# Ledger of designs, part 25: VHH binders against WD repeat-containing protein 55 (WDR55)

Target 1, 353 residues: WD repeat-containing protein 55 (WDR55), of Arabidopsis thaliana (Mouse-ear cress) (o80775)
Amino acid sequence: MEIDLGANAFGIDFHPSTNLVAAGLIDGHLHLYRYDSDSSLVRERKVRAHKESCRAVRFIDDGQRIVTASADCSILATDVETGAQVAHLENAHEDAVNTLINVTETTIASGDDKGCVKIWDTRQRSCSHEFNAHEDYISGMTFASDSMKLVVTSGDGTLSVCNLRTSKVQSQSEFSEDELLSVVIMKNGRKVICGTQNGTLLLYSWGFFKDCSDRFVDLAPNSVDALLKLDEDRLITGCDNGIISLVGILPNRIIQPIGSHDYPIEDLALSHDKKFLGSTAHDSMLKLWNLEEILEGSNVNSGNASGAAEDSDSDNDGMDLDNDPSKSSKGSKRKTKSKANTLNATNNFFADL
Key: E = the ipSAE of ESMFold2; O = the ipSAE of OpenDDE; V2 = 0.75 times the mean of E and O plus 0.25 times the DockQ between their complexes.

## First folded at step 13 (VHH; framework vhh_sonelokimab_d1)

Design d1 (from c1 with R101W; at its last look DockQ between E and O 0.50; V2 from the best seeds 0.00; counts 0 for: pae E 4.1 > 2)
Fold by OpenDDE, look of step 13:
Structure d1 (fold): chain B 353 residues (1-353), chain A 123 residues (1-123)
Amino acid sequence: as target 1 above (353 residues)
Amino acid sequence: DVQLVESGGGLVQPGGSLRLSCAASGFTFSRYYVSWFRQAPGKEREFIGAISRTGGSTYYAVSEKGRFTISRDNSKNTLYLQMNSLRPEDTAVYYCAAQRWYFIGYPSEYDYWGQGTLVTVSS
């Protein structure tokens, strides 16, 4: 299913327990849409959340509230049921805010156009941490809960790891000529995958962030603007050619296409039950893909390719060929020898220059 | 200093062809989406098309699809617009613009603009 939002959307997020999807729009509006498997998307709410573009959207507090971030440098909390403003941090950042993620039930992270990352306590409505490791826009973030580390990508071509326990940047990758545009953690925390402007996926081993351990180039030359983890072995890519793909990690391969837009993919999100994939692009469209159906259909096509082993019953006429008997032979043990040789040689050569 | 300089504009007869160029300098050209716009006298600026950072993807306005072709050479920091089957209605100032990652076709989302080159289609 799909709907024209009336304006291009930056970020989308799904409600954690109901069939509701939120979109932040370029005109500063927050839209909420209800969806059903058998029905079209229906707009339930339209809120003028910001004066400038609403670039990021996240459900918090078990879906009771939506946090939005804007080019106006503010972060806003909106009540989902009433559409009322709950809190407004007018100067949350010094620059336009590009991205938001949930860190914990009571904590979110934001990134801005100049490379600043902030951690917020949603209860206290205060900034608990600030990181300034990057020199360009924050393009993506993901959180490793077990280690309390935030992985951050930037337009400066680097990845950083921020430790929330120590309030320090622990690691930063070497400079890349290519912008890092998206990031996910996979393989039970062992791998970090980054999308780049040239379509290469960079694979990092956890704890070794200076250089990538592997490169996957099959999506090139199209930029990977969005990455979404499906499970520990599979991710979903959104590229600048508008194609959404299912990709396997280790072994690295494109598994199948999921869908497409006419314009570059902007954002991807999964529904609470993972039955639907939501996508936005530079075409003002919100599309919901039936991911369950798409993935089931691929399994049926792989099963039918095994069945056409036509048992050609070749009547192998049993010719009786008699063939015969014999021979024995013996031979030999050969032992051979020993030799030890020693040689010593010493030589000293030269000390000086 | 950041510059975008359009060239190749001029007078052409109806049905003719023209190739425009846009030379970029003062920024990392390969990191930007680049687009062509045009503005006719007394009209609003309209989006023609865009090309991705690597040149791997192109995007066109519905009205211009098939008649115009956008290409880029990152080694030369140059954007091109091939225009075929030109019509009097194509008479406009043509602009190149560059943006890092924002929405294609929204003039407010572009970081840099050229001064434009005039194309006149007349018998």
Scores: ipSAE 0.816, ipTM 0.907, lowest interface PAE 0.7, mean pLDDT 90
Fold by ESMFold2, look of step 13:
Structure d1 (fold): chain B 353 residues (1-353), chain A 123 residues (1-123)
Amino acid sequence: as target 1 above (353 residues)
Amino acid sequence: DVQLVESGGGLVQPGGSLRLSCAASGFTFSRYYVSWFRQAPGKEREFIGAISRTGGSTYYAVSEKGRFTISRDNSKNTLYLQMNSLRPEDTAVYYCAAQRWYFIGYPSEYDYWGQGTLVTVSS
């Protein structure tokens, strides 16, 4: 299912318990869309949230409110039910605010174009922490709740680890030879995965942040502008060639395509029940992809469905043959395809725009 | 210090071809999306196309599909536009522009602009 937003969306987020999705648009508007089981997208609300681009959007307070951040340096909270402004931090940052994430139930983190990261208490509406580890825009943030540490990536080619308990930047990587554009934590907190401008995924081991422990190059040369954790072994990539892919981590491989846009992917998010993947791109489109159907193996992408090809060892021999009721299966036929789509076919698709 | 300088414009007959160049200096060219726009007198700037930071992907406005080719050479800090099968309605000032991490195709989102080079298609 898809809808033309009328303008490009920077950020997207799903309501934590209902079928709503929010988008922050380049023209400063906040849109809310309702989606349903018959795959329709209907705009429920349009709010003029900011005077300049609305760069990030996140639901808070169990979905009762939406926080937006903007190139106008402000952060705004909007009531979901009424569309009314609840709070407005006019000078939240000195520079354009590009990134928001939820940290705890009552705190959010914001990042700006010059590398400043701030932590906000949503009840007191005040900044509780400020971290200045980066020399370039904040490109991504993810939170490790067990250790109360925020992992931050930047266009300066480094990641940093900001400790919320101590209010200190605890670690910072060496320059990775490229801009870091996106980040997720995987493998039960053991690995941090960064997408880069040249399309390489950099894998860092937790606690060993000076340099990556592994690299995955199969997405090169298309930048990986968005990463989304699906589970501890798989993530979803959004690349500037418009392709959305399911990718396995250790072992590293492209598992299957999920979907595409005509232009670079901007943002990805999962619905509250993980049935849908939402994507935005430089084509003004919001697309929702039915992950249940796609990952069960569509007619095009059935390579990862492998659960049913085995022999049955149950038979009725009645003649007291040497039958073991727990005999192993032999001669199973696998349903999975051995071929995967190549990334090169997608470059031809973009050339035909 | 930052400069984008277009060249290669001029008068060309309908059906002809022209190759524009845009030389960049004063910033890290390879970390920017670079784009071509054009502007006829009295009109808003119109997006022609863009090329990714590495050159791995190109993006074109639907109206220019098949006639124009964008390329870049990061070692020379140069963006190119090859225009074929030119028509009188292609007459405009052609601009190159660079943007770091904002949306392609939106003039207000570009960090740097060239001064433009005039292309006139007339017999």
Scores: ipSAE 0.371, ipTM 0.738, lowest interface PAE 4.1, mean pLDDT 83
ESMFold2 (binder alone), look of step 13: mean pLDDT 84; pTM 0.855

Design d2 (from c1 with R101Y; at its last look DockQ between E and O 0.40; V2 from the best seeds 0.00; counts 0 for: pae E 3.7 > 2)
Fold by OpenDDE, look of step 13:
Structure d2 (fold): chain B 353 residues (1-353), chain A 123 residues (1-123)
Amino acid sequence: as target 1 above (353 residues)
Amino acid sequence: DVQLVESGGGLVQPGGSLRLSCAASGFTFSRYYVSWFRQAPGKEREFIGAISRTGGSTYYAVSEKGRFTISRDNSKNTLYLQMNSLRPEDTAVYYCAAQRYYFIGYPSEYDYWGQGTLVTVSS
């Protein structure tokens, strides 16, 4: 199913327990759409949330509120039921805010166009942490809850790891000429995957963030603007060619296409039950893909390819051929010995300079 | 200093072809989406098309699809617009623009603009 939003959307998020999807629009509006199994999208709410573009959207408080971030440097909390403004941090950042993620039940992280990351307590409505490791826009963030570490990608071509326990940047990757545009954690926390400007997926081993351990290049030359984790072994890519793909990680492969837009993919999100994939692009469209059906159909086609081994029962007539015999032979032992040699030498030389 | 400089504009007869160039300098050209716009006298600026950072993807306005082709050479920091089957209605100032990560086709979202080159289609 799909709907024209009337303006391009920067970000989308699904309600954690109901069939609602929120979109932040370039004109500063927040839209809320209800969807159903019959493939219909209906706009339930339209709120003028910001004066400038609404660039990021996240449901919080079990879906009771929506937090939005804007180019106007503000963060807003909106009540989902009433559409009322609950809280407005007018100067949340010094620069335009372009990304938001949920960190914990009571904390969110935001990133801005100049490389600043802030952690917010949603109850206190206060900034608890600030990180300034990057020199360009924050393109993506993901959180490792077990270690309390935030992984951050930037247009500066680097990845950073922010430790929320110590309030320090623990690691930063070496500079890359390619922008890092998206990030996910996979393989039970062992791998970090980054999308890049040239379509390469960079794989990092957890704890070794200076350089990538592997590269997956099959999506090149199209930029991977969005990454969405499906499970520990599979992710969904959104590229600048408008194609949405299912990709396997280790072994690295494109598994299948999921869908497409006519314009670059902007954002991807999963419904609360993972039955639907939502996508936005530079085409003002919100599309919901029936992910369950798409994935099931692929399994059926893989099963039927194994069945056409026609057992051609060639009745090969058992000719009896008899033949016989023989023999024996023995041979030999050989021992050979050889030797031990010793050699010693010690030399100490290159002490001094 | 950041510059985008359009060239190749001029007078052409209806049905003719023209190739425009846009030379970029002062920024990392390969990190930007680049687009062509045009503005006819007394009309609003309209989006023609865009090309991705690597050149792997192109996007066109519905009205221009099939007649116009956009390409880029990142080694030369140059954007091109091949225009075929030109019509009097194509008479406009043509602009190149660059944007890093915002929506293509929205003039307000572009970081850099050229000064434009005039294309006149007349018998």
Scores: ipSAE 0.840, ipTM 0.923, lowest interface PAE 0.7, mean pLDDT 90
Fold by ESMFold2, look of step 13:
Structure d2 (fold): chain B 353 residues (1-353), chain A 123 residues (1-123)
Amino acid sequence: as target 1 above (353 residues)
Amino acid sequence: DVQLVESGGGLVQPGGSLRLSCAASGFTFSRYYVSWFRQAPGKEREFIGAISRTGGSTYYAVSEKGRFTISRDNSKNTLYLQMNSLRPEDTAVYYCAAQRYYFIGYPSEYDYWGQGTLVTVSS
């Protein structure tokens, strides 16, 4: 199912318990869409949340509120039921705010275009932590709740680990030779996977963040702008060629396509029941993909998944380590001939001759 | 210190071809999406197409109907636009632009712009 938003969306998030999805748009609007089992996707609400682009969106408070962040440097909280503004932090950052994630029930993290990360208490509406580990835009964040550590990626080509218990940047990786665009934690907290601008997935072992332990190159040369954990062994990638793929991690492989847009993928999210994958791209479209139907064929020949036989992980009891893993690199370089046919709603002085 | 310099514009007959170049300096060219736009007199700036940072994907506005080809050479920091089957309606100033991680096709989302090169297609 799909709908034309009328403008590009930077991010999407699904309501934690009902069939509602939110999108933050380049024109500053926040849209809420309701979907149902007959594949209908209907706009339930439109709110002019910001005067500049709405770069990130997250549901909080069991879905009663939505937090949005903007290029205007502000963070806004909106009531889902009424659409009314409930809080506005006008100067939340000194630079455009481009990322948000949920940390705890009462805490969110935000990242800006210049590398600043802030942690906010949503009840007190105050900043509790600030981390300045990066020299370029924050591209992705993910949270390890058991250790209270935030993993942050940046266009400066590094990953950092920010310890919320000590309020310190615990670790920072070496320059990876490319911009890091996306990040997830997998394998029960043992691996951190980063998507890069050249299409390589970098696999870091938890606690050994100086350099990656493995590389997966089969998505190259198409940047991996979005990553989403499906389960501890599989993730979903969104690439700038518009392709959305199911990818296995250790063993590393592209399992199957899920869907596509004709333009670069911007963001991915899962519905609360994991029945739908939501995607946005540079085509003003919001698409919802029925994962139960799409993945039915892959379940026919794979009746089991076993991580017991060949896990190939390291001992990760030292979660605060930033030292020297044994280096290894294995990848398959492949060229593609995927040239895109594109549709664009841009009007011009179209001649009708 | 950042520069985008278009070249290759000029006068061409209807049905003819023209190849535009855009030389980039002062930034890491390979980390940017680069795009072509055009602006006819009295009209808004119009997206023509874009090419991904590595050159692995290209994106085109529907209006050109397959007449234009975008390519890039990251070793030379150069973007190209090959235009074929030109029509008088293609007369415009052609601009190259670069953007890092924002949306392609939106002029306000671009970090750098060239000064433009004029293409005139005589009838």
Scores: ipSAE 0.413, ipTM 0.766, lowest interface PAE 3.7, mean pLDDT 84
ESMFold2 (binder alone), look of step 13: mean pLDDT 84; pTM 0.856

Design d3 (at its last look DockQ between E and O 0.45; V2 from the best seeds 0.00; counts 0 for: pae E 3.3 > 2)
Fold by OpenDDE, look of step 13:
Structure d3 (fold): chain B 353 residues (1-353), chain A 124 residues (1-124)
Amino acid sequence: as target 1 above (353 residues)
Amino acid sequence: DVQLVESGGGLVQPGGSLRLSCAASGFTFSRYYVSWFRQAPGKEREFIGAISRTGGSTYYAVSEKGRFTISRDNSKNTLYLQMNSLRPEDTAVYYCAAQRGRYFIGYPSEYDYWGQGTLVTVSS
């Protein structure tokens, strides 16, 4: 299903428990749409949230509120039921806010166009952490909850790892000529995957962020503007050619297309039950893809390719190959020996440094 | 200093062809989406088309699809617009513009840099 939003959308997010999707628009509006498997998208709410573009949207507080971030440098919390403003941080950042993610139940992270990352307590409505590791726009963020680390990508061509326990930037990758545009954590926290402007997926091993351990180039030359983790082995890509693809990680492969837009993909999100994939692009369209149906259909096509092993009835011409029986031959035992050699060698060397 | 300089404009007869160029300098050209716009006298600036950072994807306004072709050469920091089957209605100042990938294609306010434009006149 699809709907024309009337203006281009930046970020989208799904309600965590109901069939509701939110979109932030270039004109500063926040839209809420209800969806059903058998019905079209229906706009439930339109809120003028910001004076400038609403670039990021996230549901918080179990879906009771929506946090939006804007080019006007503000962060806003809106009540989902009433559309009322709950909180407005007018100067949340010094520059346009580009990205938002949920970190914990009570914390969110924001990134701006000049490389600043802030962590917010949603209860206290205060900034708890600030990181300034990047020199260009924050393009993507993802959080490793077990280690309390935020992974950040930027237009400056680097990835950083921010430790929320120590309030320090722990690592930063080497400079790349290509912008890093998107990021996900996969393989049970062992791999970090980044999308780039040239279509290469960079794979980093957790703890080794200076250089990538592997590159996947099959999406080139189209930029990977959005990455969405489906599970530990599969992610969804959104590229500048408008194509949305299911991609396997280790082994790296394009599994199948999911859908497309006529313009570059802007954002991707999964519904609470993972039955639907939402996508926005550099058009005014919100599209919802039936992911369950798409994935089931691919399994049926893989099963039918195995059945056409035509049983070629090889005529078993019974050639009577004669059983000749015979020969017996013998025994030899050879024993050879045990030797135990002991060698001791001691050397102590590298004690001192 | 960042510059976009359009060239190749001029007088052409109806049905004719013209190739415009836009030379970029002072920024990393390969990191930008680049687009063509035009503005006719007394009209608003309209989007013609765009090309992705690598040149792997092109986007056209519905009205211009099939007649116009956009290409780029990142080694030369140059954007091109091939225009075929030109009509009197195509008479306008043509502009090149550049934007970072986080911005929407076709929205003039979303572009970081603009050229001064080159005049194309289609007349018998």
Scores: ipSAE 0.854, ipTM 0.926, lowest interface PAE 0.6, mean pLDDT 91
Fold by ESMFold2, look of step 13:
Formats: sequence, C-alpha cells, structure tokens
Structure d3 (fold): chain B 353 residues (1-353), chain A 124 residues (1-124)
Amino acid sequence: as target 1 above (353 residues)
Amino acid sequence: DVQLVESGGGLVQPGGSLRLSCAASGFTFSRYYVSWFRQAPGKEREFIGAISRTGGSTYYAVSEKGRFTISRDNSKNTLYLQMNSLRPEDTAVYYCAAQRGRYFIGYPSEYDYWGQGTLVTVSS
C-alpha cells in the first residue's frame, strides 16, 4: 500500500500501539496517516509544524505526542489527538536539527548538521546533556539503555560513544575512509553495524570502537542510507539505488529483497507489531510493505529467516531495481529500532570490552 | 575556493547532439551527488538528472524522456551530460550542481554548489 505525500519526507515513525504513521516533510508539515489493512493509507492530519523542513519525527509518551525537529533549529511537541502544539523549543540547536531518537521513556536525543548532540528531558523541556564529538552532520544515533550509552555516527567518518551517566564522550572511532550514514546495535548488544556512503557495512565489536572488526561489501557501490534492526541476526537496508533488502549479519549475506522505490531510500521504520515496514524515498512516496507476506517461511519470534533467503535467487525483476538515490544521510535518523530489554542483558557483559 | 565550471554549450541544429562538461574544484567531488539543471528564459530552473557519488546510479526527471545521459569521472572531477536528438525547447542555460546526498535531489534549494551555466541554443 502506498500514498503520494505531495512532498518528500525526511523521516517516518509508527505509533507504538495503533495503526498510525507520522511523516515529517520538506515543506515543514507533519502528516499523520491511518492504515487499516492491506487496503488503504489515508491522511488523518496535516500540521504546519515548522517554518522550514521537518527533518525528524518520533512518537513519545506512549504515542500521545509527536516530537518533530527542523532545519529552523527548533524542536516541537504536538498532541496526537488534537494536533495542538504542546511544547516548542525555539533555538534548540544552533544549526539545523536532522535526527531524533527516543532514549528513555522521558528523554530524547537530537543531532544537528554540525555534529552537536543534545539530550532532552521531555517533562522539564530542558537539555540535560550536550556532546560535541563530531565535526560534521549527525547521521544516526542508537541507544544502549543497559549501559546508558548513545552511539552516534557522523558524516565526518567516525562513530562516537557518549556515556550519559558520566556526561563524557567515552570513545570515538578512527576515520573509516567514508561517511557513516546509519547505525544499529545487534547480536544482543555485541555488535554495532554502520552503513557507509560507498555501500560497505562496517561491523564494530562493542567496546572495541577504534576500528571495525568486519566489513560486508555486497551492497557496494550503493550507499546504505538507512538501517533497521529486524532481529538480532537480521537487519533491513535502504540504499540510494532505491532497493530495500533483508541482510543477515554473521554470517553476512543479502537474504532477499523486500521492496523498492525508483529513487533513493530516505527512511525506514517498523510498525508496532512488525507486520509492516514503512519506507520513504526521494519520490514523495510513503510505502508500507507487508512483511508477513514478503518474509514467507520465516517467523521473527521463533527463528531464522535464512531458509527463504539462502535458497532464493534474486532473479525477480520487481525486487532487483538498480536505480540509485541522492540525498538521504538524514533519512538514516530512524535506523535504531531495537528491543532495549534484550540489549540490556548482553550489553553489560561487553560494555567495557 | 569552490568552483563548478560548465563547458560545451553552443548553437546546434535540431536533431543534433552536444556533450556538456562540468569541471569541479575546491571540494571533494567524489563525495557529492552531482546534477544537471537548466533554465529557459522566463522559466524556473528545472531538474534534468543526477548521478550518485560513485556513479552507480542515475536519476532523471520524468520530462527528460531518455534523450540525455549523465556520467561522471571522479578521477578527473568532471560531470558530463550527453544530449542527443536536441529540440528547440531544449534551448536553455545548463547548470551543474553538487550536494552531499543527505538532501533531496531535484530541489534547487538543497544544493551546496552551483556553476555559472553554459548556454545551449537549438535552432535551425
């Protein structure tokens, strides 16, 4: 199912418990769409949230509110039921704000075009931490709740680890020879996976952030602008050739195509029940993909999808579209959909290694 | 000093061909998406097409209709536009532009660097 948004969307997020999806658009609008089956995707609300592009969106407070961030340097909270502004942090950053993630139930993280990362308390509406580890735009963030550490990637070609307990940048990688565009934590907190501009996935071992431990090159030469964790063994990639793929990690392989756009992938997100994958691209489209149908023979709760993918050839023309994108590093802002409780159990063992 | 310099424009008869070049300097060309735009007199600047940082993918405006081919050579920091089967309505100033790829292609406001343009005139 799909819908033309009327303008390009930077980011999307799904409501945590209902069939709603939010999109932040280049014209500063926030759109809210209802989906009710395989049948329809209908706009429920349109809000003029910002004066400049709406670069990031996240549901907070169990889906009661939406936080948006903008090139106008502000962060806005909007009530989902009424569409009314409930908080406005004018000049939240000194530069365009292009990334948001949830940190805890009451805190969010934001990143801007110049490498500044801030942590906000959503009740007090105040900044609790600021980290300035990077010299270029923030491209992605993911949070390890067990250790209270934020992993940040940047166009400066490095990742950093910001410790929220100590308020310190605890680690920063060496230059990776390319821009880092996207990031997820996998393998029960033991691995950090970064997508790059040249299409290589860089695998870092938790605690050993100086240089990556492994590389996966099979997506080259197409940049990996979006990463989304499906489970501890599989992730979903969005590339600038418009192709969305299911990828296995250790063993590293492209398992199967999932979907495509004719233009660069901007952002990916999973519905609350993981039945749908939402995607945006440089084509003004929001597409929802039925993962149950696409990932036939696999059950994310009970096992490995490798049976379908290890036997699948990519001879299907509909899934092997090879036509590439162009402005999507910020589309990676939503790449960190992970299950925090599972991460907590394993992350403690490897946190300092 | 950042510079994009287009060349190869000129007068051509309908049905003819031209190859435009855009030489880049002062920035890391290979890390940028590069695009061609054109602007006819009295019209807004319109997107022709873009090419990814490595040249692995190309993107064309719907109105382009397959007559134009974009390519790049990162070792020479040069973007190219091959234009075939030219028509009088292709008469315009042609611009090259570059962006990091973290912004949307086809939106002139999203580009970091612009060339001065080269005039293409198609008339009998």
Scores: ipSAE 0.417, ipTM 0.742, lowest interface PAE 3.3, mean pLDDT 83
ESMFold2 (binder alone), look of step 13: mean pLDDT 83; pTM 0.852

Design d4 (at its last look DockQ between E and O 0.67; V2 from the best seeds 0.00; counts 0 for: pae E 5.4 > 2)
Fold by OpenDDE, look of step 13:
Structure d4 (fold): chain B 353 residues (1-353), chain A 124 residues (1-124)
Amino acid sequence: as target 1 above (353 residues)
Amino acid sequence: DVQLVESGGGLVQPGGSLRLSCAASGFTFSRYYVSWFRQAPGKEREFIGAISRTGGSTYYAVSEKGRFTISRDNSKNTLYLQMNSLRPEDTAVYYCAAQRYRYFIGYPSEYDYWGQGTLVTVSS
């Protein structure tokens, strides 16, 4: 399914429990579209949310509200049912806000064009944390809930790890000539994957963020502008050539294409049930891809390639060669008892960190 | 200082070809999407096409697809526009522009830097 939004969209998000998708537009509008597997996208709501471009969109409060961030430096909360403004944080940032993510049920994170990250309590409508580790635009963020750490990528060519418990930046990668454009956490929290300007995926081991542990280059030379985690082993890429791909991580490979736009991919999101992938690009189009169908079709094609091993029953007449007998030998028992030395040394090394 | 300088404009006959260049300086050229625009007398500025940061992808306006080719050389900080089968309607000032962020290609307001333009005149 696809629809022309009438203007280019920056960000999209799906409602967490219903077939509703939101898009922020360059003209400052927020659109809500209802979708069904058998039907076209239908616009349910159009709201003039901002005076400038609406760059990021996230559902909050179990989908009752939607938060938008804008080039006008503001963050807005809108009621999904009525379209009414619930809260407007004017001057939420000093610069244009580029990205939003959900952190917890009651907290969101935002990033701006100059590298500032802010954490917001949605109930109190207040900023709880601010991080200034980056010197260029915040391109992407993802949250590790178990450790309460925010991983951030920037146009400055670095990633940072912000600890929300300590309110400190714990780590920052070494400078790369390539911009880091997108980020996801995979392999049960063990790996961080970053998309880059040149199409390389950088793989970092959790806790070792100075240098990447691995590089995947098969998407080069096209920039990976969007990354979306499908599961612990597979992610979806959106590139500047408009191609959306399913990619496996460790082993690193392009599994299959999902779809394409005529222009660079802007954002990717999954529906609440993971049946649909939503994509936006620089072509004013919102596209919904049926992931279930796409993924099922790939399994059928892999199964038919195994069947053509024609069992050429070569009747090789196995000659009976009889050959015989030989014997016995006994060799010996040796018992050696060597002693179980019990060295108990319980060195409790890990206690003091 | 950031500069984009267009060159290669001039008078050409209908059906002719022309190659425009845009030399960039004062910024990291390889980090930017770069685009060609044109503006005819009394008309609005129109998008022609763009090329990705690495040159791996090109994007064209529907009206210009097939006649115009955009390329870049990051080692020379230069953008090119090859124009073929030129028509009188192609008479305009041609501009190069650069955009760094993952924002919309073809929206003039979203570009960070602009050249001064070069005039192309197609006439018999």
Scores: ipSAE 0.448, ipTM 0.755, lowest interface PAE 2.0, mean pLDDT 89
Fold by ESMFold2, look of step 13:
Structure d4 (fold): chain B 353 residues (1-353), chain A 124 residues (1-124)
Amino acid sequence: as target 1 above (353 residues)
Amino acid sequence: DVQLVESGGGLVQPGGSLRLSCAASGFTFSRYYVSWFRQAPGKEREFIGAISRTGGSTYYAVSEKGRFTISRDNSKNTLYLQMNSLRPEDTAVYYCAAQRYRYFIGYPSEYDYWGQGTLVTVSS
């Protein structure tokens, strides 16, 4: 099912418990759509949230509010039921705000075009942390809740790990000659996967962020603009050729196509029940893909599950930290070690952008 | 200093062909999406098409209907537009443009660098 939004959307997010999806548009509008069993998308609300592009959107407060971020440097909270402005952070960043993620029930993270990351307490409506971690735009963020660490990627070719407990950037990777565009945590927190401009996926072992432990090149040369975790062994890629693919990680392979747009993919998200994949692209379209139907015939029966069905890690005696030294990206040889559950990544499937 | 310099414009009869070039300097060309736009008298600037950083993907406005071909040569820092089956309605100033970041390819406000344009006139 699909709908023409009338303008390109930067990002989408699904309501955590009902059949609603939100989109932030290049013209500054926030759209809210309802989808149902009749396979239709119906616009329920249109709000002029910002004067400039609405770069990111996330539901907060159990879906009662929507937070939007904009090129106008502001962050706005809107009441879902009424469409009314609840809060407005006029100068949230000094530069265009291009990404948002949920961190905890009461906190969100925002990233801007010049590499600044901020953490906001939604109850106090105040900034609790600021990290100036990068020299170029923030491209993706993901949160490891058990360690209170934020993994951030940037167009400067690096990833960073920002420790919310210490308020310090704890790690930063070596420079990649290619921009990092997207990021997910997989394998129960043991691996971090980054999408790049040239189409390579870079695989990092948790705690060994100086250099990647493996590379997957089968998507090259098409940039991997969006990554979405499906489960601990599989992710969904969105590339600048418009192709959306299911990809297995360790073993690394393209499993099957999921869908396509005629233009570059901008964002991906999963519905609350994980039955639908939402995608936006440079074609002004919002598309919802029925994953249950599309993934029939997969080698694993995963159409109803996300983040749990393919967990094969055995941690009953192996609570050890990941102590593997970083290895060259050219090596296929890996040290296999159990990781402590305190490093387990969240299974949140909200989009990175 | 950053420069985008279009060339190859001129007067051509309907049904003819032209090849436009855009020479880039002062930035890392291979790190940018590059695009062609045009602006006819009295009209807004229109997106023609874009090409990905490596040249692996090309994108065209619906109105092109297969008459135009975009290509790039990163070793020469040059973007090209091959235009065939030209019509009087193709008369416009043609611009090349470059954007570094992943923001939308069809929106002029999202581009970092612009050329000064080359005039194409299609007339008998």
Scores: ipSAE 0.200, ipTM 0.598, lowest interface PAE 5.4, mean pLDDT 82
ESMFold2 (binder alone), look of step 13: mean pLDDT 85; pTM 0.871

